# Ledger of designs, part 29: VHH binders against Type-1 glutamine synthetase 1 (glnA1)

Target 1, 342 residues: Type-1 glutamine synthetase 1 (glnA1), of Dictyostelium discoideum (Social amoeba) (q86b00r158to499)
Amino acid sequence: PRNSLQRAIDRLKNKFGISLKGSFEEEFYLIKKGDNNNSSVASLLNSIEKLDHGTFANYHSLDCYGDILEKITNALEEQGLPIEQLLSESGSGQFEITIDYTDIMEACDRHIIVRQTINSIASYNGYIATFIPKPFDGLVGSGCHAHLSLWDTNDSNLTPDANGECGLSLVNQFFIGGLLKHSKSLTALFNTTPNSYKRLKPFYWSGCNVSWGLDNKESFIRIPSSPFSATDGCSNFEIKTIDHTSNPYLAMAGIIHAGFDGIENSIAPPPPTSLFDQSVLNNQLIPSNFEDAIQSLKENHYLCENIGNDISNAFIHVKLAENKILKELSDDDQILKLLELF
Below, E stands for the ipSAE of ESMFold2; O stands for the ipSAE of ESMFold2 at other seeds; V2 stands for 0.75 times the mean of E and O plus 0.25 times the DockQ between their complexes.

## First folded at step 17 (VHH; framework vhh_7qbe_3)

Design g0 (from a2 with W105T; at its last look DockQ between E and O 0.82; V2 from the best seeds 0.67)
Fold by ESMFold2 at other seeds, look of step 17:
Structure g0 (fold): chain B 342 residues (1-342), chain A 123 residues (1-123)
Amino acid sequence: as target 1 above (342 residues)
Amino acid sequence: QLQLVESGGGLVQAGGSLRLSCTASGFTWTMGWFRQGPGKEREFVASISRSGGSTYYADSVKGRFTISRDNAKNTLYLQMNSLKSEDTAVYYCAASIVYYGRHLTSEGDYDYWGKGTRVTVSS
């Protein structure tokens, strides 16, 4: 799959002189192991301190987990991974680490190393780190949102244009048009388990709407603003749906080929939407289950051929078999199986 | 939620020294010192990472002030040497609860603030 990403990178660069840079927002939960070393989901839930559901949300999590978080940040820095930030997220015991953006191949490699490091440090110190998209009922899910930008051969950022729609250059708008055109097929690459779709619900800020917009947390593609966006344009765009069940190399290969289609065919995205002017009747949604997402990918001969027909067929076959097994398990047994796999 | 309490301010003659302390009620990432002189805007003085391995100083205090911290005691320090009348100010302790991989030199970078401790340098 790294080779498939490299071919996608080369294709975009050779035709248009464009390179992709990015980074992932790595969301995860830390679960303190119980004294009896029980691995059941009920025991794991009882290992979560009840105070995380209390009156002092985000700082309480930091104060309770500060020592393990410090060990995680030290380990990442010792490996030469430049941490942009680490913060407490909305879920009890949930955190987010972001590494500085870089060329997309290296960003994918870093994504794997960050997860491995967090898992190792947690395990050594009596914790379980989980990247499962929806591990707990009633708590916020975990994604790995991708922040992306387009660059020219002189290493200048092509994404911003203060005069463009949502502060974006026209070429980046066409890239987004391609992403929206292929969004249902891309969902199969981004969200590869039944559990993934427990996170992907309307009004959960998961990005289920096939739309784009400035600071729109319900859109498949969110354009982050800054205090200087009106003057300088917006420097990047965000895909919110990606989760840790994805193979990052396949996910990014799909993104590049979809964006390539948008640029090559001058595919304009629809008018942008905001969180306050969206209606359900006016927006398509991404697939609500893996079977519909994978069917869209199967029918998308453009993506499958460009990713590689052999690779795409193997992916489809393996993930359909895996999803069938997972769907026969109870919710608790599925979580235990996912802890083994992801 | 998080509380920061400064101490160690007072009156000192020019050329003298003072050591400021700030006790935090819990875990913090970057901590820093700011100061506000009479009739002036609050300005950055120094910052230090959680590990103590990354420090940063305003040009006006570099070489004279030393920031340090003791995480076992949740305490931040500022050793101020060779004090000048221009160092007269209320000194504020600040802390971030977000880890950042950069120096935090702006007021907006910090989430929690102490009430301040007054330092007066007599000429």
Scores: ipSAE 0.599, ipTM 0.843, lowest interface PAE 1.4, mean pLDDT 88
Fold by ESMFold2, look of step 17:
Structure g0 (fold): chain B 342 residues (1-342), chain A 123 residues (1-123)
Amino acid sequence: as target 1 above (342 residues)
Amino acid sequence: QLQLVESGGGLVQAGGSLRLSCTASGFTWTMGWFRQGPGKEREFVASISRSGGSTYYADSVKGRFTISRDNAKNTLYLQMNSLKSEDTAVYYCAASIVYYGRHLTSEGDYDYWGKGTRVTVSS
């Protein structure tokens, strides 16, 4: 799969002189291991109390977990991973860490190292780190959002245009048009377990709507604004649905080929939507289950051929088999299996 | 809810020294000192990482002021030496609850603020 991403990177660069940079927002829960009591991981996750969303809830998690978070950040910095930020998220014991953006291949490699480091530091310090997309009802889900931008051969950011729709250049709008065209197929690469689809629901801010928009948390593509967006444009765009069940190399290969299609064929995205616009209620949705997502991928000969037919076929067969096994397990056994797999 | 309480301000002769303290009620990432002189905007003075290994100073205080922290006591310090009349200000303790991999030199980088402690440097 790393080779598949490299071919996608080369294809975009050779045809259009465009390089992709990005980073992942790594969302995860930390759970303190208890004494031996025949409790399962699922029991521990289920015992987490909900907290009100807001600044107070975020600080309480930081204060409770500060020491383990400090060990994690120190370990990442010592490995030369330049942390952009670490913050408490809405869920009790949920955190998000972002590494500085870089060339997309390196960003994917860093994703692997970040997960390994967090898991190792947590384990050695009496914690479980979990990246499961929706560990239990009542807990806020964990995503792996990608922030992406397009760059030219002079290392200038091609994404912003203050005069463009949502502050984006026309070429970036075509890239997004391609992403939206292929969004149902891409979902199979981004969200590869039945558990993934427990997170991907309308009005959960998961990005289920096949749409895009400025600061629209319900859209597949969110365009983050800043105080400087009016003068400088928006510097990046965010894909919200990706979770930690994805292979980052395959996910990004799919993204690049989808965006390539958009640029090559000048595919305009639909008009953008806002969170308060009735259009979010009427937008087409991504598939609500893996079987429908994988069927869309099977039928997407363009993506399968460009990713590599051998690789795509292997992915489809393995993930369908894994999903069948997972769906046959009890709730507790599904969580244990997911911890074993991811 | 994080609370920051400064202490140690007072009147001091030019050329003298003063040590400010700030006690935090809980865990913090970067902490910093800002100051607001008479008729001036609040300005950055110094910042220090959680570990204490990364410090940053405004040019106007570099070499004269030393920031430090004692995490066991949740306390931030500012040792001010070779004080000048231009150092007269209200000094504010600030803390971030978001970890950033950069130096935090802007007011917007900090989430919680103390009420300030007054430092007056007399000629």
Scores: ipSAE 0.638, ipTM 0.861, lowest interface PAE 1.3, mean pLDDT 88
ESMFold2 (binder alone), look of step 17: mean pLDDT 91; pTM 0.927

Design g1 (from g0 with A95K; at its last look DockQ between E and O 0.82; V2 from the best seeds 0.00; counts 0 for: pae E 2.9 > 2)
Fold by ESMFold2, look of step 17:
Structure g1 (fold): chain B 342 residues (1-342), chain A 123 residues (1-123)
Amino acid sequence: as target 1 above (342 residues)
Amino acid sequence: QLQLVESGGGLVQAGGSLRLSCTASGFTWTMGWFRQGPGKEREFVASISRSGGSTYYADSVKGRFTISRDNAKNTLYLQMNSLKSEDTAVYYCAKSIVYYGRHLTSEGDYDYWGKGTRVTVSS
């Protein structure tokens, strides 16, 4: 799959002189191991509630987890990973680490290292770190949101245009048009377990709407604004649905080929949607389950051929088999099995 | 619960030294000092990472001021040497509850602020 991403990178660069840069927002829970060795989902949730002293404020979570978070940040920095930020997220015991953006292949490599490091430090210190998309029904899910931008051969950012729609250049709008066209198929690459779809619900800021917009947390493509967006344009765009069950190399290969299609065929995205403008809400959603997402991918000969037919066929067969096994388990047993993987 | 209390301000002669302290409650990542002189906007003075290994200073104080911290006491210090009349200001302690991998030199980088301690440098 790393080779598939390299071919996608080369394709975009050779045809258009464009390179993709990005980073992931790594969301995860930290769970202190309990008296029963965390053998049930209820015991895992009890461990979070006991340690966190409730969930009234993000700052209180930092007081409870400060020592382990410091060990995590030290370990990442000692490995040469330039941390942009670490913060408490909305869920009890949930955190987010973002590494500085870079060329997309290196960003994917960093994504793997970040997850390995967090798991190792947590385990050594008596914690479980979990990247499961929805480990607890009553708590918010975990994603690994991708922030992306397009660059030319002179290392100039092609994404911003202060005069463009949502502060984006026309070429980036076409890239987004391609992403939206392929969004249902891309979901199979981004969200590869039944559990993934417990996180992906409308009105939970998961990005399930096949739309895009400035600061729109309900859109598949979110355009982050900054204090400088009015004068400089918006420097990047965000895909919110990706979770840690994805293979980052396949996910990014799919993104590049979808965006390539958008640029090559001048696919204009639909008008952007605002979270606060009900009249433009997109009524189309990404698939609500893996079976529908994978069926969309099977039928998407463009993506499958460009990613590589052998790779795509293997992915489809392996993931369908894994999903069948997982669906035979109770919800709680699925979580316990997924803890071994993510 | 979330408190920053500065101390150590006062009157000092030019060329003299003064040490400011700031006691914080709760966990904190980066801490910093800002100051506001008479008729001026608040400006950055110095910042220090939680480990103490990464410090940054405004050009106007570099070489004269030293920022340090004691995490066991959750206390931030500013040692001010070779004081000038232009150092006269209210000095504010600030902290960030978000970890950043860069120097935090802007007011917007910090989440909580003390009420300040006045330093007056006399000619």
Scores: ipSAE 0.394, ipTM 0.714, lowest interface PAE 2.9, mean pLDDT 87
Fold by ESMFold2 at other seeds, look of step 17:
Structure g1 (fold): chain B 342 residues (1-342), chain A 123 residues (1-123)
Amino acid sequence: as target 1 above (342 residues)
Amino acid sequence: QLQLVESGGGLVQAGGSLRLSCTASGFTWTMGWFRQGPGKEREFVASISRSGGSTYYADSVKGRFTISRDNAKNTLYLQMNSLKSEDTAVYYCAKSIVYYGRHLTSEGDYDYWGKGTRVTVSS
């Protein structure tokens, strides 16, 4: 799939002189291995709650996990991965690490290394690191949000335009139009297990809405603002639905081909939606389960052909088989099986 | 980890030296010193990474001030030498609970602040 991404990168560059840069926000839980071998979901959750006791849970996690987090950051830095930030997230024992953005191929390579490093350091030090999208019903899920931007051949950022809708250039708006057109099919590439859809709540405004907007957390495409957005425009856009079950090379290949379609065919996105003005809301949602997402992908001959028909067919076949097996398990047994993978 | 307690402030004559301390509670990534002089906005003085290997100084104090930390005691220090009347200020200790891969020189980079210790340099 790495070669599939390279072909997508070349296609966008050769036709339009555009390259994609990005980074992932890597969310994960750290679970201390207990004397009972952590053999059930309840015991895993108890291990998190026992370790993270504070009344200010978000900031208290740093006190409890400081030593393991320091080992993780040291290991990443020693491998030459430039950490932008590491912070405690909303869930007890949940953390987020972000590496500096770069060319999208390297960003995907870094994503793999970050996950492998965190897993290895955790395991060596008596912890389980898990990237499962929704490991605990009572706690917040884990994603790997992608921040993306478009660049020209002179390495100038094409994404911002202070005078454009949501602070974005017209070419980036067409890219987003393509992403929204293909959003249901892209979901199959982003969220590849039944568990993924426990994190993706199918409410109109929980981030599953086929829409876009400035600082709109309910939209498939979120445009982050900064103090400089009014003068400089917005430098990037964000996809929050992606999780660690995805193959990042296939996910980004799909994104590039979808955006290419948008630019090539001048597909304007719908009017942006605002979190504070509910009267302009998009009624379309991404699929609420993997079966519907994968069916959309199967029917999307454009994406399948451009990613590669052999690769797409193999992906569909393997993931349908895997999902069938997982769906026959209890929710807890699914988690235990997924722990071997994510 | 909501408490930072500065100490070591006082009156000192110009050309003299003073050592500030700040005792923190809890795990901390970057720590730093800021100061607010009479009639001025609070300004960055120095920062130090958790390992102690990365330090950064405002130009006005380079070569005269030294930041250090002792993680076993969870204590931050500022050694101030060759003091000038312009160094008269309330000095604040600050800490960040977010790891950043850059130098933290802005107030917004820090999550918790001490109440300050007053330094007066007489001429």
Scores: ipSAE 0.463, ipTM 0.752, lowest interface PAE 2.2, mean pLDDT 87
ESMFold2 (binder alone), look of step 17: mean pLDDT 87; pTM 0.890

Design g2 (from g0 with Y100R R102Y; at its last look DockQ between E and O 0.86; V2 from the best seeds 0.00; counts 0 for: pae O 2.2 > 2)
Fold by ESMFold2, look of step 17:
Structure g2 (fold): chain B 342 residues (1-342), chain A 123 residues (1-123)
Amino acid sequence: as target 1 above (342 residues)
Amino acid sequence: QLQLVESGGGLVQAGGSLRLSCTASGFTWTMGWFRQGPGKEREFVASISRSGGSTYYADSVKGRFTISRDNAKNTLYLQMNSLKSEDTAVYYCAASIVYRGYHLTSEGDYDYWGKGTRVTVSS
């Protein structure tokens, strides 16, 4: 799959002189290991609530977890992974680490290292780190949001245009048009387990609407604004649906080929939508389950061929088999099995 | 709630020294000092990372002030040497509860503030 991403990168660069840069927002929970080896979902939840005492306060979580978070940040910095931000998220015991953006291949490599480092440091210090998309029914899910931007051969950011729709250049709008055209197929690459779809609900800010817009957390493509967006344009766009079940190399290869289609065919995105617009209730949605998402991918010969037919066929076969096995388990046993993987 | 309590302010002759302290009630990432002189807006003085290895100073105090911290005591320090009348201000301790990979020089980067300690530098 790394080779598939490299071909996608080369294709975009050779045809259009464009490269993709990005970063990931890594959301995860820290669970203190307990006397019962945390062998049930209820015991895992109690371990978080006991340590956090059931209170939701960004400072209270930091005060309870500060020492382990410091160990994690030190380990990442010692490996030369420049942390942009670490914050407490809204879930009890949930945190987010973002590293600095870079070329997309490096960003994907760093994503793997970040997950491995967090897991290793947590385990050594008596914690379980989990990246499961929706591990706890009563708590916020964990995503792996991608921030992306397009760059030219002179290393200039092509994404912003203060005069463009949502502060974006025309070429970036066409890229987004391609992403929206392929959004249902891309979901199969982004969200590869039944658990993923417990997080992907309308009005959960998961990005389920096949739309785009400034600061629209319900849209598949969110355009983050800044105090300078009106004068300088918007420097990047965000895909919120991606979670840690994805292979980042396949996910980004799919994104590049979809965006390539948009640029090559001048596919304009529909008019943007705003957060809590009445029309957001009537937007098309991404698939609500993996079976529908993977069916859309199977029918998308453009994406499958460009990613590589052998790679795409293997992915589809393996993930359908894995999903069938997971769906035979109880909800709790699914979570416990997923803890071994994410 | 995180509490920040400053101490060590007072009256000092120009050219003299003072050491300010700020005790935090719990864990913090970056901590910093700000000050507000008579009739002026609050301004950045210095910041220090959790590890203590990354420090940053406003130009007006660089070389004269030293920021440090002792995480075992949850205490931030500002050693102020070669004091000038222009250093007369209320000094505020600030703390961030979000880790950021850049120097925090704006008030909006800090989540919690002390009540301040007054420093008066006499001619």
Scores: ipSAE 0.492, ipTM 0.802, lowest interface PAE 2.0, mean pLDDT 89
Fold by ESMFold2 at other seeds, look of step 17:
Structure g2 (fold): chain B 342 residues (1-342), chain A 123 residues (1-123)
Amino acid sequence: as target 1 above (342 residues)
Amino acid sequence: QLQLVESGGGLVQAGGSLRLSCTASGFTWTMGWFRQGPGKEREFVASISRSGGSTYYADSVKGRFTISRDNAKNTLYLQMNSLKSEDTAVYYCAASIVYRGYHLTSEGDYDYWGKGTRVTVSS
């Protein structure tokens, strides 16, 4: 799978002189262990609610979790993973860590280390860290948002163009056109459990609309603005649907090959959308369940061949078997099982 | 919400020393000191990371001022030595509630502010 990403990286660079850089927004919950080892979903949620008084009290969340967050940040820094930012998120006990932008292979490697470090530090200090996409129905889900940009061989950012649609260069627009063309197949690579689809709903800001736009939190592709976007263009784009159930190497290989298709075939994305007109386009959504997403991937011979037919076939067979097992469990038992994995 | 309360200001002769304290009501990441002299804009003085391992000083105070913190007491300190008339100002404590991997030297980097403590240096 790492080998598949390297081939995708080389393909994009050799044909177009383009490299992908990125970073992940790592969203997760911290749950303090109780005397009964927090063995039910109800007891896990109760532990969060006792310690944190809800999302409107973001400083109180920091104050309650400060010591464990400090241990996590120290451990990441000592491993050479410089944190750009750590924030309290809107869920009770929910946090987000962002690592510096870097070459996409290194970003994926760092993603693995970040998750392992957070899990280890939490466990050693009497906490459970969970990256489950939707661990609690009453709380906001956790994503693994990717911020991406295209660069030339002179290490110059090719993504911005102040005169382009949404502040993007034409080549980046074609890349996005390819991503949107392949979005339903990519969903199988991004969101690989039944639980993933509890997060991916319209109006949850999860990005399940097959669209793109400036600051549009409902779009598959969001273009973040900055104070300088009007003069300098927008420096990156964001894929909001990715969650921690994905294999980052396969997810990024799929992204690169989809974007490659867009550039090679000059696939223009549709006109951009905003939050206020998104309701007109509700009939263009990513798949609402894994079975439909994986079927789209099976039928996408372009992606499967470029990722590697053996790798794609193995992924499809393994994930279908895993999803079958998970779907036989009650909602609570699925969460408890996923805690062992994520 | 987080409260920051400065203390230790007062009147001191040029060449003298003074120690400022700032008590935070809870956990903070980076903390810093700013000051505003008569008729001047508020300016950065010093900052210190949560761990204490990263400190940064304005050129005007390097070698004379020392920033430190005691995280067990949620208290920030500024030891001011070799004071000059130009050090006369209201000194403000500031804190960030977002962890960032760079030095925080601008007012916009800080989320919470104390009401200040006055330092007057007489010649």
Scores: ipSAE 0.470, ipTM 0.781, lowest interface PAE 2.2, mean pLDDT 88
ESMFold2 (binder alone), look of step 17: mean pLDDT 90; pTM 0.923

Design g3 (at its last look DockQ between E and O 0.79; V2 from the best seeds 0.71)
Fold by ESMFold2, look of step 18:
Structure g3 (fold): chain B 342 residues (1-342), chain A 125 residues (1-125)
Amino acid sequence: as target 1 above (342 residues)
Amino acid sequence: QLQLVESGGGLVQAGGSLRLSCTASGFTWTMGWFRQGPGKEREFVASISRSGGSTYYADSVKGRFTISRDNAKNTLYLQMNSLKSEDTAVYYCAASIVYYGSKRHLTSEGDYDYWGKGTRVTVSS
């Protein structure tokens, strides 16, 4: 899959002189293991079940988990990973780490290392780190939102245009047009387990609407604003739906090929939507389950061929089999199984 | 909620020294000192990372002030030497609950999430 991403990167660069840079917002929960270092699955599940629901308790989670978070940040910095920020999210014991943006291949490599480091440090110190998209009913889910931008061969950011729609250049708008055209197929690459779709709910800020807009949390493509957006344009765009079940190399390869289609064919995105006046009117949604998402991918010969027919066929076959096994489990047993995987 | 309580302010003669303390009620990442003099806007003085390995000072205080912290006591310090009349101000302790990478210096008020009520320092001629 890394080679598939490299071919996508080369394709975009060779045809248009464009490269993709990005970073991930790595959302996860920390759960302290029981008082004894018990390897029993039942003991670990009991520790997870003790996790209380919290709302807007950002400091409480930091205060309770500060020591383990410090060990995590130290380990990442010792590996030379440039942390942009770490903050508490709205779930009790939920955190987000973002690494500085960089060329997309390196960003994907860093994504893997960050997850491995967090898991290793947590385990060594008597914690479980979980990246499961929806580990607890009633708590906020965990994603790995991608922030992306387009750059030219002189390493100048092509994404912003203060005079463009939502502060974006026309080429970035065409890239987004391609992403929206392929959004249902991309969902199969982004959200690969039945659990993923427990997080992806309309009207819950998960990005289920096949739309885009400035600061629109319900849109598949969100355009973040900053204090400088009015004068300088918006420097990046965000895909909110991606979760940790995805292979980041396949997800980004799909994104590049979809955006390539948009640029090559000058696919204008629909008019942008606003959270307050347009999000309710969009009847097009991403698939609500994996079977529909994977069917869309199977029928998308453009994406499958560009990613690689052998790779896409293997992905489809493996993920259908895995999803069948997971769906046969009770909700609790599914979580226990996912803890082994994520 | 996190609480920050400054202490150690007072009256000191020009050329003298004073040490400020700030006790945090819990865990903090970067901490800093700001000050607001009479008729002036609040300005950055110094910052220090949680590990203590990254410190940064405003040009006006470099070489005279030293920031330090003791994480076991949740306490931030500012050692102020060679005090001048322009150092007269209310000094505020600030803390970030967001971790920023060690390469980033937090010199803006917007970088900090929690603030103390301040302690007054008066430098007499």
Scores: ipSAE 0.703, ipTM 0.884, lowest interface PAE 1.0, mean pLDDT 88
Fold by ESMFold2 at other seeds, look of step 19:
Structure g3 (fold): chain B 342 residues (1-342), chain A 125 residues (1-125)
Amino acid sequence: as target 1 above (342 residues)
Amino acid sequence: QLQLVESGGGLVQAGGSLRLSCTASGFTWTMGWFRQGPGKEREFVASISRSGGSTYYADSVKGRFTISRDNAKNTLYLQMNSLKSEDTAVYYCAASIVYYGSKRHLTSEGDYDYWGKGTRVTVSS
């Protein structure tokens, strides 16, 4: 899959002189173990609720988990990973970490190291770190949002244009047009377990609407604004649906080939949407289950061929088998199994 | 929710010294000091990372002021030496609840999420 991403990177660069940079917003929960191993879902929920409760979850979570978070940040800094930020999220015991953006291959490599480090530090200190998309029915899910931008051969950011729609250059709008065209197929690469689809619901800020827009948390593609957006344009775009069940190399290869299609064929995205204009949201959603997402990918010969037919066929076979096994388990056993995997 | 309480302000003669303290009610990442002189906008004074390994000072106080913290007590300090009349101000403690990487100095008011009510320092000529 790493080689598949390299071919995608080379394809985009060779044809258009464009490279992709990015970073991941990695959301996860920390669960403090009791005196015995907390293997059940009920035990996991109880551990979180004992440490944090109520309307002030953001600061309460930081205050309760500050010591372990400090150990995590120290370990990442010692490895030379340039942490951009770490903050508390909406869920009790939920946090988000972002590493500074870089060339997309390195960003994917860093993503692997960040997850491994967080898991290792948590384990050695009596915690479980979980990246499961929806580990708790009553709490918000965990995503792995990608922030992306397009750059030329002189290392100049091609994404912003203050006069463009949503502050984006025309080439980046075509890239987004390609992403939206392929969004249903890309969902199979981004969200690869039955659990993933418990997170992907309208009004959950998961990005399940096949749309794009400035600061629109319900859109598949969100355009973040900044104090500089009015003068300089928007520097990046965000794909919100990706979760940690995804192989980052395969997901990014799919993204590049989809965006390539958009640029090559000048595919204009639809008019952008906002959270306050729900009429467009009712028209299209990404698939609501993995079976429909994987069927869309199977039928997408363009993506499968460019990613590599052998790689795509292996992915489809393995993930269908894994999903069959997971769906056979009780809800509790499914979570326990996912803890081993993600 | 997080509370920051400054103390140690007072009247001091020019050339003198004063130590400010700020007690936080819980965990914080970067902490800093700001000040607002008479008729002026609030300005950055100094900041310190959680570990204490990254400190940054406004040019006007370099060499005279020292920021430090004691995480066991959740307390931030500002040792102010060689005080001048222009140091007269209300001094505010600030804290960030977001961890930022070591390459970013938090010198802007917008970098901080929680603020104390301030402690007055008056330097007499």
Scores: ipSAE 0.714, ipTM 0.889, lowest interface PAE 0.8, mean pLDDT 88
ESMFold2, look of step 17: ipSAE 0.656; ipTM 0.863
ESMFold2 (binder alone), look of step 17: mean pLDDT 90; pTM 0.921
ESMFold2 at other seeds, look of step 17: ipSAE 0.706; ipTM 0.883
ESMFold2 (binder alone), look of step 18: mean pLDDT 90; pTM 0.925
ESMFold2 at other seeds, look of step 18: ipSAE 0.704; ipTM 0.884
ESMFold2, look of step 19: ipSAE 0.659; ipTM 0.865
ESMFold2 (binder alone), look of step 19: mean pLDDT 90; pTM 0.925

